# Miniprotein binders against q6w4x9r395to579, part 215

Target 1, 185 residues: q6w4x9r395to579
Amino acid sequence: GHCSLEGGSFVTTFDARPYRFHGTCTYILLQSPQLPEDGALMAVYDKSGVSHSETSLVAVVYLSRQDKIVISQDEVVTNNGEAKWLPYKTRNITVFRQTSTHLQMATSFGLELVVQLRPIFQAYVTVGPQFRGQTRGLCGNFNGDTTDDFTTSMGIAEGTASLFVDSWRAGNCPAALERETDPCS
Short names: E, the ipSAE of ESMFold2; O, the ipSAE of OpenDDE; V2, 0.75 times the mean of E and O plus 0.25 times the DockQ between their complexes.

## First folded at step 18 (miniprotein)

Design eh19 (at its last look DockQ between E and O 0.95; V2 from the best seeds 0.75)
Fold by OpenDDE base, look of step 18:
Structure eh19 (fold): chain B 185 residues (1-185), chain A 82 residues (1-82)
Amino acid sequence: as target 1 above (185 residues)
Amino acid sequence: STTRLRIEFRDISEEQAKKVEQIIRFEAEKSGVDVEFEYHDGRLTVEARGSPYAIEWFLYIVRLRLWWEMEGVEIYVIKVES
């Protein structure tokens, strides 16, 4: 399964459902029992301009009981708040520079993350087949059905991205907005 | 059915407790979980009530957010009753 966070506010789920939202919060991208130690992949969005529609991805976070790895738009990688030099390796996770503009987080448990640092901070999530039907979050449920991708954290299928996205907030933040904006924003 | 969850935070300051409470209340509301708080002498006790699914998610998300937002704060699950 491939999930992408592109253009600042666009998401494509594992089931290839595209949607957009504008929010300034931390959201759960991927939660699954296949992630060890209660792991979750999260996305941090912030304001990138004056208007509410000017939001962008500013960091990706992998959080578990053992690791708190942050990849930020400033090309800073931290674990538990401590800056790390690349390549950085933990027990199951390796973060390294893939290209001049891309970082990669490789794992031993079937999760891969590629982060494009510039010109736009974007993220690409890949999970193995063992994750099929066992994922939750903004990246969807990876079951081959796009119609139920907007399932909330409480297991309710929503018709709009806004309520879906809000359910996956990992912080006390305002509700996300769903408005048409420049695809490049 | 209704599940009851009791969790505790130990050696937590009043300021930390307030922050934890804010996090928990937010997540409780989202999950449809009723919560009650008691803080006394460095211990914060939280009692939560909701459906089994709601409580399960509630506990998970609270743990996750605490890991992310409240470094050094440890959560203790004291009792779960279904």
Scores: ipSAE 0.624, ipTM 0.846, lowest interface PAE 0.8, mean pLDDT 93
Fold by ESMFold2, look of step 18:
Structure eh19 (fold): chain B 185 residues (1-185), chain A 82 residues (1-82)
Amino acid sequence: as target 1 above (185 residues)
Amino acid sequence: STTRLRIEFRDISEEQAKKVEQIIRFEAEKSGVDVEFEYHDGRLTVEARGSPYAIEWFLYIVRLRLWWEMEGVEIYVIKVES
């Protein structure tokens, strides 16, 4: 299954459901019992303009009981805040430079992440078939049915991307509705 | 039905406890979980109530955010009752 995070906060889920959102926060991109040590993949978004309507991806984070790996648009890879030379390897994870503009995180547990550093910071997530029907987050539930890909963290299928995305916030940040009072809207 | 969750944080400063409470209040509100806090002598105790699904997600996301946002803070699950 394939999930992409592309310019302008554009997302395509594992079930090929496209959407776009506006937000400045850290979000759960992928959570699954197939990830060891209660792991999750997170995406960090920040303003790319003067208003909340312009946000872009600035980092991707793999986090578990054992790992805190950050790949940021500054082309710096850290583990627990310490910058690492590439290739960087743990028992289950290898981060290496795939090309002059792309980094790859390969794992033994069926998760692959490819990060485009330039010209625009983008990310591409691939998961093996063992993840089918067992994912949650911005990449959807990977069940072959696009009608419930906007399922919130509370298991509610929403009709709008904003409500769905807001439910996956992993930080004390405002919801999209609260940002509608921005005078630049 | 309602699930009751009791968790504790041990040997944490009052400053750390305030940060933990901020995380927990946000995730509780988002998940529809009711929480009560008690901090005494380096121990923060949290009583949480909600649906079984909400409590499962609440506990997961609180743990994940603590790993992401804090150092030297461990969560102890004391009791889970339906």
Scores: ipSAE 0.731, ipTM 0.883, lowest interface PAE 1.0, mean pLDDT 87
ESMFold2 (binder alone), look of step 18: mean pLDDT 89; pTM 0.886

Design eh2 (at its last fold request DockQ between E and O 0.93; V2 from the best seeds 0.84)
Fold by OpenDDE base, fold request of step 20:
Structure eh2 (fold): chain B 185 residues (1-185), chain A 82 residues (1-82)
Amino acid sequence: as target 1 above (185 residues)
Amino acid sequence: STTRLRIEFRDISEEQAKKVEEVIRFEAEKSGVDVEFEYHDGRLTVEARGSPYAIEWFLYIVRLRLWWEMEGVEIYVIKVES
């Protein structure tokens, strides 16, 4: 499954459903029992302009009981708050520079993250087949059915992205604005 | 069915307790979980009630957020009853 966060406010789920939202919060991108140590992948969005529609991805965070990795445009920070030189290795996670503009987080448990640093901070999440039907968050549920991708944190399928996105907030933030739009449009 | 969860935070200041309460109230509301708080002498006790599914997610997300936002705050699960 491939999930993408592009263009500042566009998301394409693992099931290839595109949508758009404008929020300034931390969101659960991916939570799954397949992630060890209660792991979750999160996305941090912030204002990129003066209007509410000017929002952008500013960081991706992998968080578990054992790991805390923050990938931002400028640095990679771990649980001790220190910036790390790349490549950074943990027990089952490696963060390294893929290209001059891309960082990659590789794992031994079937999660791969590629982060484009420039010109736009974007993220690409790949999960193995073992994750099928066992994911939740903004990246959807990876069950091959696009119609239920907007399943909230309470297991309720929504028709639009608004309540879906808001349900995955991982911070005390205001509600997001949503517009179901093709990220390539 | 209704699940009841009791969690505690120990050796926590009033200021920290207020921050924890803010996180918990937000997640509780979002999950349809009813919560009650009691702070006394450095201990914050939280009683949560909701569906089994809601409580499971509630506990998870609270743990996650507190780890993310409030390092050094330890959560203790005292009891879970269904």
Scores: ipSAE 0.845, ipTM 0.937, lowest interface PAE 0.6, mean pLDDT 94
Fold by ESMFold2, fold request of step 20:
Structure eh2 (fold): chain B 185 residues (1-185), chain A 82 residues (1-82)
Amino acid sequence: as target 1 above (185 residues)
Amino acid sequence: STTRLRIEFRDISEEQAKKVEEVIRFEAEKSGVDVEFEYHDGRLTVEARGSPYAIEWFLYIVRLRLWWEMEGVEIYVIKVES
């Protein structure tokens, strides 16, 4: 299965459902029991330039009981907040420079992440077939049906991306709908 | 049905406890989980109640966010009762 974060604000789920959103927050991109040590992928979005409402992807984070790996446009790879030299290797994870513009995180548990650092920060998530029907987050549930890909953290299928995205916030952040529709913003 | 969760944080300052409470209140409101806090002498105790599904996600996301956002804070699951 393939999930992509492109153009700063566009997402295509494991079931090929495209959507766009804006929000200044960290979001659960992928969570699954197939990830060891209660692991998850998270996506960090921040304001992008001149527009108050526009946001773009600025980092992807793999986090578990044992690992904290942050990949950002600054090319900083951290564990416990410390910069790491590439290649970076643990028992199950290797992060290396694939090309002058791309980093790759390869794992032994069926997750692969490719990050394009330039000209635009983009991320490409690949998971093995063992993840089918076993995923939650912004990348969807990977069940072969696009109609329920907007399933919230409470297991409710929504008709719009906004409510779905807001349920996956991993930070004390305003809701995207709240910012988009607030007369004061 | 209703699941009761009791978790505890030990040897944390009042300032750390406030930050933990902010995370927990946000996630509880989002998940429809009722929470009560008690802080005494470096120990923060949290009682949480909700559906089994809500409690499972609540505990997962709280733990994940604390790993991401805080240093030196360990969560102890004392009791899960349904």
Scores: ipSAE 0.785, ipTM 0.900, lowest interface PAE 0.7, mean pLDDT 87
ESMFold2, look of step 18: ipSAE 0.740; ipTM 0.879
ESMFold2 (binder alone), look of step 18: mean pLDDT 82; pTM 0.812
OpenDDE base, look of step 18: ipSAE 0.762; ipTM 0.900
ESMFold2, fold request of step 20: ipSAE 0.769, 0.777; ipTM 0.895, 0.892
ESMFold2 (binder alone), fold request of step 20: mean pLDDT 88, 87, 88; pTM 0.871, 0.867, 0.871
OpenDDE base, fold request of step 20: ipSAE 0.810, 0.814; ipTM 0.919, 0.922

Design eh20 (at its last look DockQ between E and O 0.88; V2 from the best seeds 0.00; counts 0 for: pae E 3.1 > 1.5)
Fold by OpenDDE base, look of step 18:
Structure eh20 (fold): chain B 185 residues (1-185), chain A 82 residues (1-82)
Amino acid sequence: as target 1 above (185 residues)
Amino acid sequence: STTRLRIEFRDISEEQAKKVEEIIRYEAEKSGVDVEFEYHDGRLTVEARGSPYAIEWFLYIVRLRLWWEMEGVEIYVIKVES
């Protein structure tokens, strides 16, 4: 499964459902029992301009009982708040520079993350087949059905992205907005 | 059915407890879980009630947010009753 966070506010789920939102919060991208130690992949969005529609991805976070790995738009990788030099390796996670503009987080448990640093901070999540039907969050449920991708944290299927996205907030943040935006923003 | 969850935070300051309460109340409301708090002498006790699914998610998200937002704060699950 491939999930992408592109253009600052666009998401494509594992099931290839595209949607957009504007929010300034931390959201759960991927939660799954296949992630060890209660792991979750999260996305941090912040304001990138004056208007509410000017939001962008500013960091990706992998959080578990053992690790708190943050990859920020400033090309800083931290674990538990401590800056780490690349390549950085934990027990089952390795973060390294893939290209001049891309970082990669590789894992031993079937999760891969590629982060494009420039010109737009974007993220690409790949999970193995063992994750099929066992994922939840902004990246969807990876079951081959796009119609139920907007399932909330409470297991309720929503028709709009706004309520769906809000359900996956990992912070006390304002409600997300669904507005038309420039796909290049 | 209703599940009851009791969790505790130990060696927590009053200021930390307030922050924890804020997080928990937010998540409780979002998940449809009823919560009650008691803070005494460095210990915060939380009683939560809701559906089994709600409680399960509630506990998970609270743990996650605490890991993310409250460095050094440890949660103890004391009792779960269904």
Scores: ipSAE 0.652, ipTM 0.854, lowest interface PAE 0.8, mean pLDDT 93
Fold by ESMFold2, look of step 18:
Structure eh20 (fold): chain B 185 residues (1-185), chain A 82 residues (1-82)
Amino acid sequence: as target 1 above (185 residues)
Amino acid sequence: STTRLRIEFRDISEEQAKKVEEIIRYEAEKSGVDVEFEYHDGRLTVEARGSPYAIEWFLYIVRLRLWWEMEGVEIYVIKVES
C-alpha cells in the first residue's frame, strides 16, 4: 500500500483517495499495531508561502517507545536531539541517502518511507500487505474502500477532509478549518 | 459504557505537573474524556472517564505527546475499570 504527501498539501491515502488540507500542526500520518513499540509515523506541517492559508510538509517523524527519528530538509535528528550522519541504523530501522535529493527509511517491519528533500519536501509511505485494515491516521485505513478513509481518531467516518485531519492532530494546534477562511482553494 | 482510568506521574516538579496537565486537558477535551487532577508531594494523579474507545485513544495520544514533548516524565497506569 502507498500513501503520499505532496506539494500544495495534497495527500493520497493507501486506498488512493486524494485530498488537500491546510493546517499548521503535527499529525498522525500512520499508526498501526503492525508498528513495533507503539510506533507512529507523524507529519509536521507549517506555513509555506505568501498566502495565509498555504501550508506544506516540513518534517516526518517516526516515534516509538524505542526510537525517535525526525527527518527534515536540513537534518536527520534522533534521540536527544542530536543530528546524525547517514546512514543511521538501529536494529530494525535504517535511514540512508537514496539519491542526492531523496532519503529513505527502510525497516524490517514492513514500513518504508522515502522523503524528497528538493525541490519541495515531499514524503512517500509504503507498507506491506500485513497492514491491510490495520492502519489509521492521515493515510487512511487501508481497507480497499475509499468511502471510509476519512475515519477520525474516534472511529467516526467524516465527509470533510478538514474534520478528519483535525482529529489526527498530535499537539496543541488550531483547527485546520480555522485557518481556511479563504475559499480560493 | 463508561471506562475509568487512573494514571500517575511520580517524582515530578510543580512546573512539570503544570505542563503535563496542559497536555492532558487538551487531549481530554479533544477525546471527550472527563479528567480530574490531584498533585501532592511530587505525585500527579489523573482520574479520567469516557467511552472505551475515547479512553484508549486518550491514553495513546497522551503517551505519544509526552514522548514527543517532554523528557524524564514517566506515566504509570494504575487501573482501568469498565
Scores: ipSAE 0.303, ipTM 0.681, lowest interface PAE 3.1, mean pLDDT 83
ESMFold2 (binder alone), look of step 18: mean pLDDT 88; pTM 0.885

Design eh21 (at its last look DockQ between E and O 0.68; V2 from the best seeds 0.69)
Fold by ESMFold2, look of step 18:
Structure eh21 (fold): chain B 185 residues (1-185), chain A 82 residues (1-82)
Amino acid sequence: as target 1 above (185 residues)
Amino acid sequence: STTRLRIEFRDISEEQAKKVEEIIRFEARKSGVDVEFEYHDGRLTVEARGSPYAIEWFLYIVRLRLWWEMEGVEIYVIKVES
């Protein structure tokens, strides 16, 4: 299964459902029992202009009990806050430079992430067949049915992307359409 | 069906407790989980109530956000009842 984050704001799910969104937040891309140590793949979006209404992908994060791997738009790779020289290996994850413009995170647990650094920061997520029907997040549920790919974190299938994307925020961030309840100081 | 979850944070400052409460309130609201807080003597206790699905996601996302956003805060699951 393939999920892509392209053009700064476009997503195509594992079941090939495309959508677009803007928001300044960290989002759950992919969560699954197939990821060890309660792992999740997250996407960080930030402003791409002077207003809140335009955002683009600025980092991809793999987070678990054991690792906090950040691959950012500035081409720096960190784990647990420390910058790493590539190739970088843990026991089950390898991050390496695939080409002058692409980085790859390969894993022993069926997740592959390819990050295009230039000309536009983009991400491509590939998961093995063991993930079928066992994913949650912005990449959808990987069950072969595009009509329920917009399933929220509460298990509600939505017809549009708005509420679906909002439910997968991993941060106290206002939604584009949500009333502020926890303002910054 | 309703699941009741009790979790606890120990040896945390009042400022750490406020940040943990902000995370938990936000995630509880998103998940339809009812929460009650008690903080005293460096201990924050949270009683959470919701459907089994909502509690499972709530606990997962709270843990994940604590790993992402905070240092030196450990979560202890005290009790899970259905």
Scores: ipSAE 0.726, ipTM 0.875, lowest interface PAE 1.0, mean pLDDT 87
Fold by OpenDDE base, look of step 18:
Structure eh21 (fold): chain B 185 residues (1-185), chain A 82 residues (1-82)
Amino acid sequence: as target 1 above (185 residues)
Amino acid sequence: STTRLRIEFRDISEEQAKKVEEIIRFEARKSGVDVEFEYHDGRLTVEARGSPYAIEWFLYIVRLRLWWEMEGVEIYVIKVES
C-alpha cells in the first residue's frame, strides 16, 4: 500500500483515493496493530500563509512506546527531542538520506517512509501486505475499497473529508477545511 | 454496553494535571466518552465511561497524545469494567 502527502494539502490513501484538506494540526496518518509498541505515524501541518487555505506539511512523526522520531522540513531528525545524525538507527528503525532531497525511514516491521524535503515537503508511506485491512488514519484502511476510506476514528464512514480528517486529529486544534481537488491535477 | 475505565496519573503537578485534563476532555468529547476528574496531592484520577469501542480508542489516543505532548507523564490503568 502506498499513501502520499503531496502539494501541501493533498492526500492519496493506500487505496488510491485522493482528497484535499486544510488543517493546522497533528494527524494520525497510520495506526495499525501491525505497528509494534502501539506505534503510529503522524503528520504535522501548519500554516504556510495568511489564508486558511495556505497550509502545508511541516513534519512527519513516528511515535511508539519506545521512539518519538520527528522528521521536519528543516531537515532535522530527532528522537525523543534529541537531534540525531544520519544515518540514525534504533532497534527497528533506520533513518537515512536517500538522495540529496529525500530522507527515508526504513523499518523492520513493514513500514517505509520517504520524505521529500525540497522543493515541497512531502511524504510517501509504504506498508507491506500484512497491513491490508488493518490500517487506520488519513491514509485509509487499505482494503481495496475507496468508498470507505473516510472511516473515522470511531469507525463511522463519512462522505466528506472534513469530518474524517478531524477525527484523526492528535491535538486540540480547529476543524480542518475540505477542498475537492484532484491532487494529480 | 458500557465500559468504565479508571486511570491515574501520579506525581503530577497541578499545572500538568490541567493540561492532561484538556487533552482528555477533548478526546472524550470526540469519542463520546464521559469523563470525571479528581486531583489530589499530585494524583489525577480520571473515570471514563462509554462504549467498549469508544473506551478502547479513547485510551489509545490519550496515551498517544500524552507521549507526544506530555513527556514524562505516566498513565496508569487502574480498572476496566465492562
Scores: ipSAE 0.658, ipTM 0.858, lowest interface PAE 0.8, mean pLDDT 93
ESMFold2 (binder alone), look of step 18: mean pLDDT 89; pTM 0.885

Design eh22 (at its last look DockQ between E and O 0.90; V2 from the best seeds 0.74)
Fold by ESMFold2, look of step 18:
Structure eh22 (fold): chain B 185 residues (1-185), chain A 82 residues (1-82)
Amino acid sequence: as target 1 above (185 residues)
Amino acid sequence: STTRLRIEFRDISEEQAKKVEEIIRFEAEKSGVDVEFEYHDGRLTVEARGSPYSIEWFLYIVRLRLWWEMEGVEIYVIKVES
C-alpha cells in the first residue's frame, strides 16, 4: 500500500483516494497494531506563505514508546530531540540518505518512508500487505474501498475531507480551513 | 456498553497538571468521553467513561500526545472496567 503527502497539502490514501486540506497542526498519518510499541507516523503542517490558507508539510514524525524520530524541512533528523548523523540505526529502524535530495526510513516491521527534502518537502509512505484493513489516519484504512477512506478517529465515515482531517489532529489546534475545494475529493 | 477508565499522574507540578488536563479535555471532547479530574499534592487522577472503542482510542491518543508534547510525565492505568 502507498500513501503520499505532496505539495499544496495534497494526500493520496493507501486506497488511492486523493484529497487536499489546509491546516496548521500535527496529524496522525498512520496508526496500526502492526507498528511496534504503540507506534504512529505523524505529519506536521504549517503556514507556507502569506495567505492563511497556504499550508505545507514541514516534518514527518515516527513516534512510539521507544522512539521519537523527527525528519524536518530543515533537513535535520533527530531522535528524542538530539540531532543524528546519517545513517542512523535503531534495533528496528534505519534512516539514511537515499540521494542528495531524499531521505529514507526503512523498518523491520513493514513500514517504509521516503522524504523528498527539495525542491518541495514531500513524503511517501509504503506499507506491506500485513497492514491491509489495519490502518487508521490521514492515509486511510487500506481496505480497498475508497468510499470509507474518510473514516474519522471516532470510526465515522464523513463526506468531506475537512471533517475527516480535523478528527486526526494530534494537538489543540483550530479546525482546518478548506478555502478551495479539492476537485478530486 | 460503557467502559470506566481510571488513570493517574504522579509527582507532577500544578503547571504540568494544567497542560495534561488541556490535552485530556480536548481528546475527551473529540472522542465522546466524559472526564473528571482531581489534583492533589502532586497527583492528578482522571476518571473517564465512554464506549469501549472511544476509551481505547482516547487512552492511545492521550498517551501519544504526552510522548510528543511533554517531558517527565508518566501515565499510570489504575483500572479498566466494562
Scores: ipSAE 0.713, ipTM 0.870, lowest interface PAE 1.0, mean pLDDT 87
Fold by OpenDDE base, look of step 18:
Structure eh22 (fold): chain B 185 residues (1-185), chain A 82 residues (1-82)
Amino acid sequence: as target 1 above (185 residues)
Amino acid sequence: STTRLRIEFRDISEEQAKKVEEIIRFEAEKSGVDVEFEYHDGRLTVEARGSPYSIEWFLYIVRLRLWWEMEGVEIYVIKVES
């Protein structure tokens, strides 16, 4: 499964459902029992301009009982708040520079993350087949059905992205907005 | 059915407790979980009630957010009753 966070506010789920939102919060991208130690992949969005529609991805976070790895738009990788030099390796996670503009987080448990640093901070999540039907969050449920991708944290299928996205907030943040934006922003 | 969850935070300051409460209240509302708080002498006790699914998610998300937002704060699950 491939999930992408592109253009500042666009998401494509594992099931290839595209949607957009504007929010300034931390959201759960991927939660799954296949992630060890209650792991979750999260996305941090912040304001990138004056208007509410000017939001962008500013960091990706992998959080578990063992690790708190942050990859920020400033090309800073931290674990538990401590800056780390690349390549950085934990027990089952390795973060390294893939290209001049891309970082990669590789894992031993079937999760891969590629982060494009420039010109736009974007993220690409790949999960193995063992994750089928066992994922939840902004990246969807990876079951081959796009119609139920907007399932909330409480297991309720929503028709719009706004309520869906809000259910996956990992912070006390305002509600997300669904507005048309420039796909290049 | 209704599940009851009791969790504790030990060696927590009043200021930390307030932050924890804010997190928990937010997640409780989202999850449809009723919560009650008691803080005494460095210990915060939380009683939560809801459906089994709600409580399960509630506990997970609270742990996750605490890991992320409250460095050094330990959560103790004391009792789960269904």
Scores: ipSAE 0.653, ipTM 0.853, lowest interface PAE 0.8, mean pLDDT 93
ESMFold2 (binder alone), look of step 18: mean pLDDT 89; pTM 0.889

Design eh23 (at its last look DockQ between E and O 0.82; V2 from the best seeds 0.69)
Fold by ESMFold2, look of step 18:
Structure eh23 (fold): chain B 185 residues (1-185), chain A 82 residues (1-82)
Amino acid sequence: as target 1 above (185 residues)
Amino acid sequence: STTRLRIEFRDISEEQAKKVEEIIRFEAEKSGVDVEFEYHDGRLTVEARGSPYAIEWFLYIVRLRLWWEFEGVEIYVIKVES
């Protein structure tokens, strides 16, 4: 399964459901019992222009009880707050430069993350088949059905991306409804 | 059905407790969980009530956010009853 976070705050889910949102928060991108140590993949978005409708990905975070790996748009990789030389390896995670413009986080538990650093910061998430039907977050539920990919953290299928995305905030940040003057909200 | 969850934070300052409460209130509202707080002499106690699904997600996301946003705060789960 493939999920992408591309410029203009566009997301394509594991079930190939595209959507766009506008927000300045940390969001749960992928949570699954297949990730060890209660792990989750998170995406950090920030303002990229003069209006809140211009937001962009600024970091991707892998967080578990063991690791707090941050890959940020300034090309710095940290684990638990400490900057790391690449290639960087733990027991089950390796982070390395795939090319001059791309970093890769490879894992032994079926998660792969590729981060494009330039010309714009983007992320591409790949998960193995063991994740099918066992994911939650901005990347959807990976059940082969796009009609319920907008399932909120309360388990409610929504018809709009904004309500769905707001439910996956992992920070005390404003909701998309509080940005009703935004043309894309 | 209703699940009741009691968690505690020990040896935390009043300033830390305020920040923890802000996180917990936010996640409770999102998860449809009712919460009550009591802070006394370095101990913050939280009583939470909601559906089994909501309480399980609430506990997960609260732990995740505290891990993400703090270094020295530890959650003690005291009671989970259905």
Scores: ipSAE 0.631, ipTM 0.834, lowest interface PAE 1.3, mean pLDDT 86
Fold by OpenDDE base, look of step 18:
Structure eh23 (fold): chain B 185 residues (1-185), chain A 82 residues (1-82)
Amino acid sequence: as target 1 above (185 residues)
Amino acid sequence: STTRLRIEFRDISEEQAKKVEEIIRFEAEKSGVDVEFEYHDGRLTVEARGSPYAIEWFLYIVRLRLWWEFEGVEIYVIKVES
């Protein structure tokens, strides 16, 4: 499954459903029992301009009982708040420079993350087939059905992205705004 | 059906407890979980009530957020009743 966060406010789920939102919070991108130690992948969005529609991805975070790895738009990688030199390796996770503009987080448990640093901070999430039907968050449920991708944290299928996205907030933040646009447009 | 969850935090300051309460209240509201708090002498007790699914998610997200905010605050689940 491939999930992408592009263009500052566009998301394409594992099931290839595109949607757009504007929020300034931390959101759960991927939560799954397949992630060890209660792990979750999260996205941090912030204001990138003066209007509410000017929001962008500013960091990606992998959080578990063992690790708190943050990849920020400033090309800083931290674990538990401490800056780390690349390549950085933990027990199951390796963060390294893939290209001059891309960082990669590789794992031993079927999660891969590629972060484009420039010109736009974007993220690409790949999960193995063992994650099928077992994912939750902004990246959807990876079950091959796009119609139920907007399932909230409470298991309710929403018709719009707004309530769906808000349900996956991992912070005390205001509600997100929604636009139905194709991220490839 | 309704599940009751009791969470206990030990060796927590009043200031920390307030932050915990803020996080928990937010997540409780999102999850449709009723919560009550009691803080006494470094111990914060949280009682939560909701559907089994709500409580399960509530507990998970609270743990996750507390890890994020407090770098691994220990949470003690004392009682779960359904």
Scores: ipSAE 0.659, ipTM 0.856, lowest interface PAE 0.8, mean pLDDT 92
ESMFold2 (binder alone), look of step 18: mean pLDDT 81; pTM 0.806

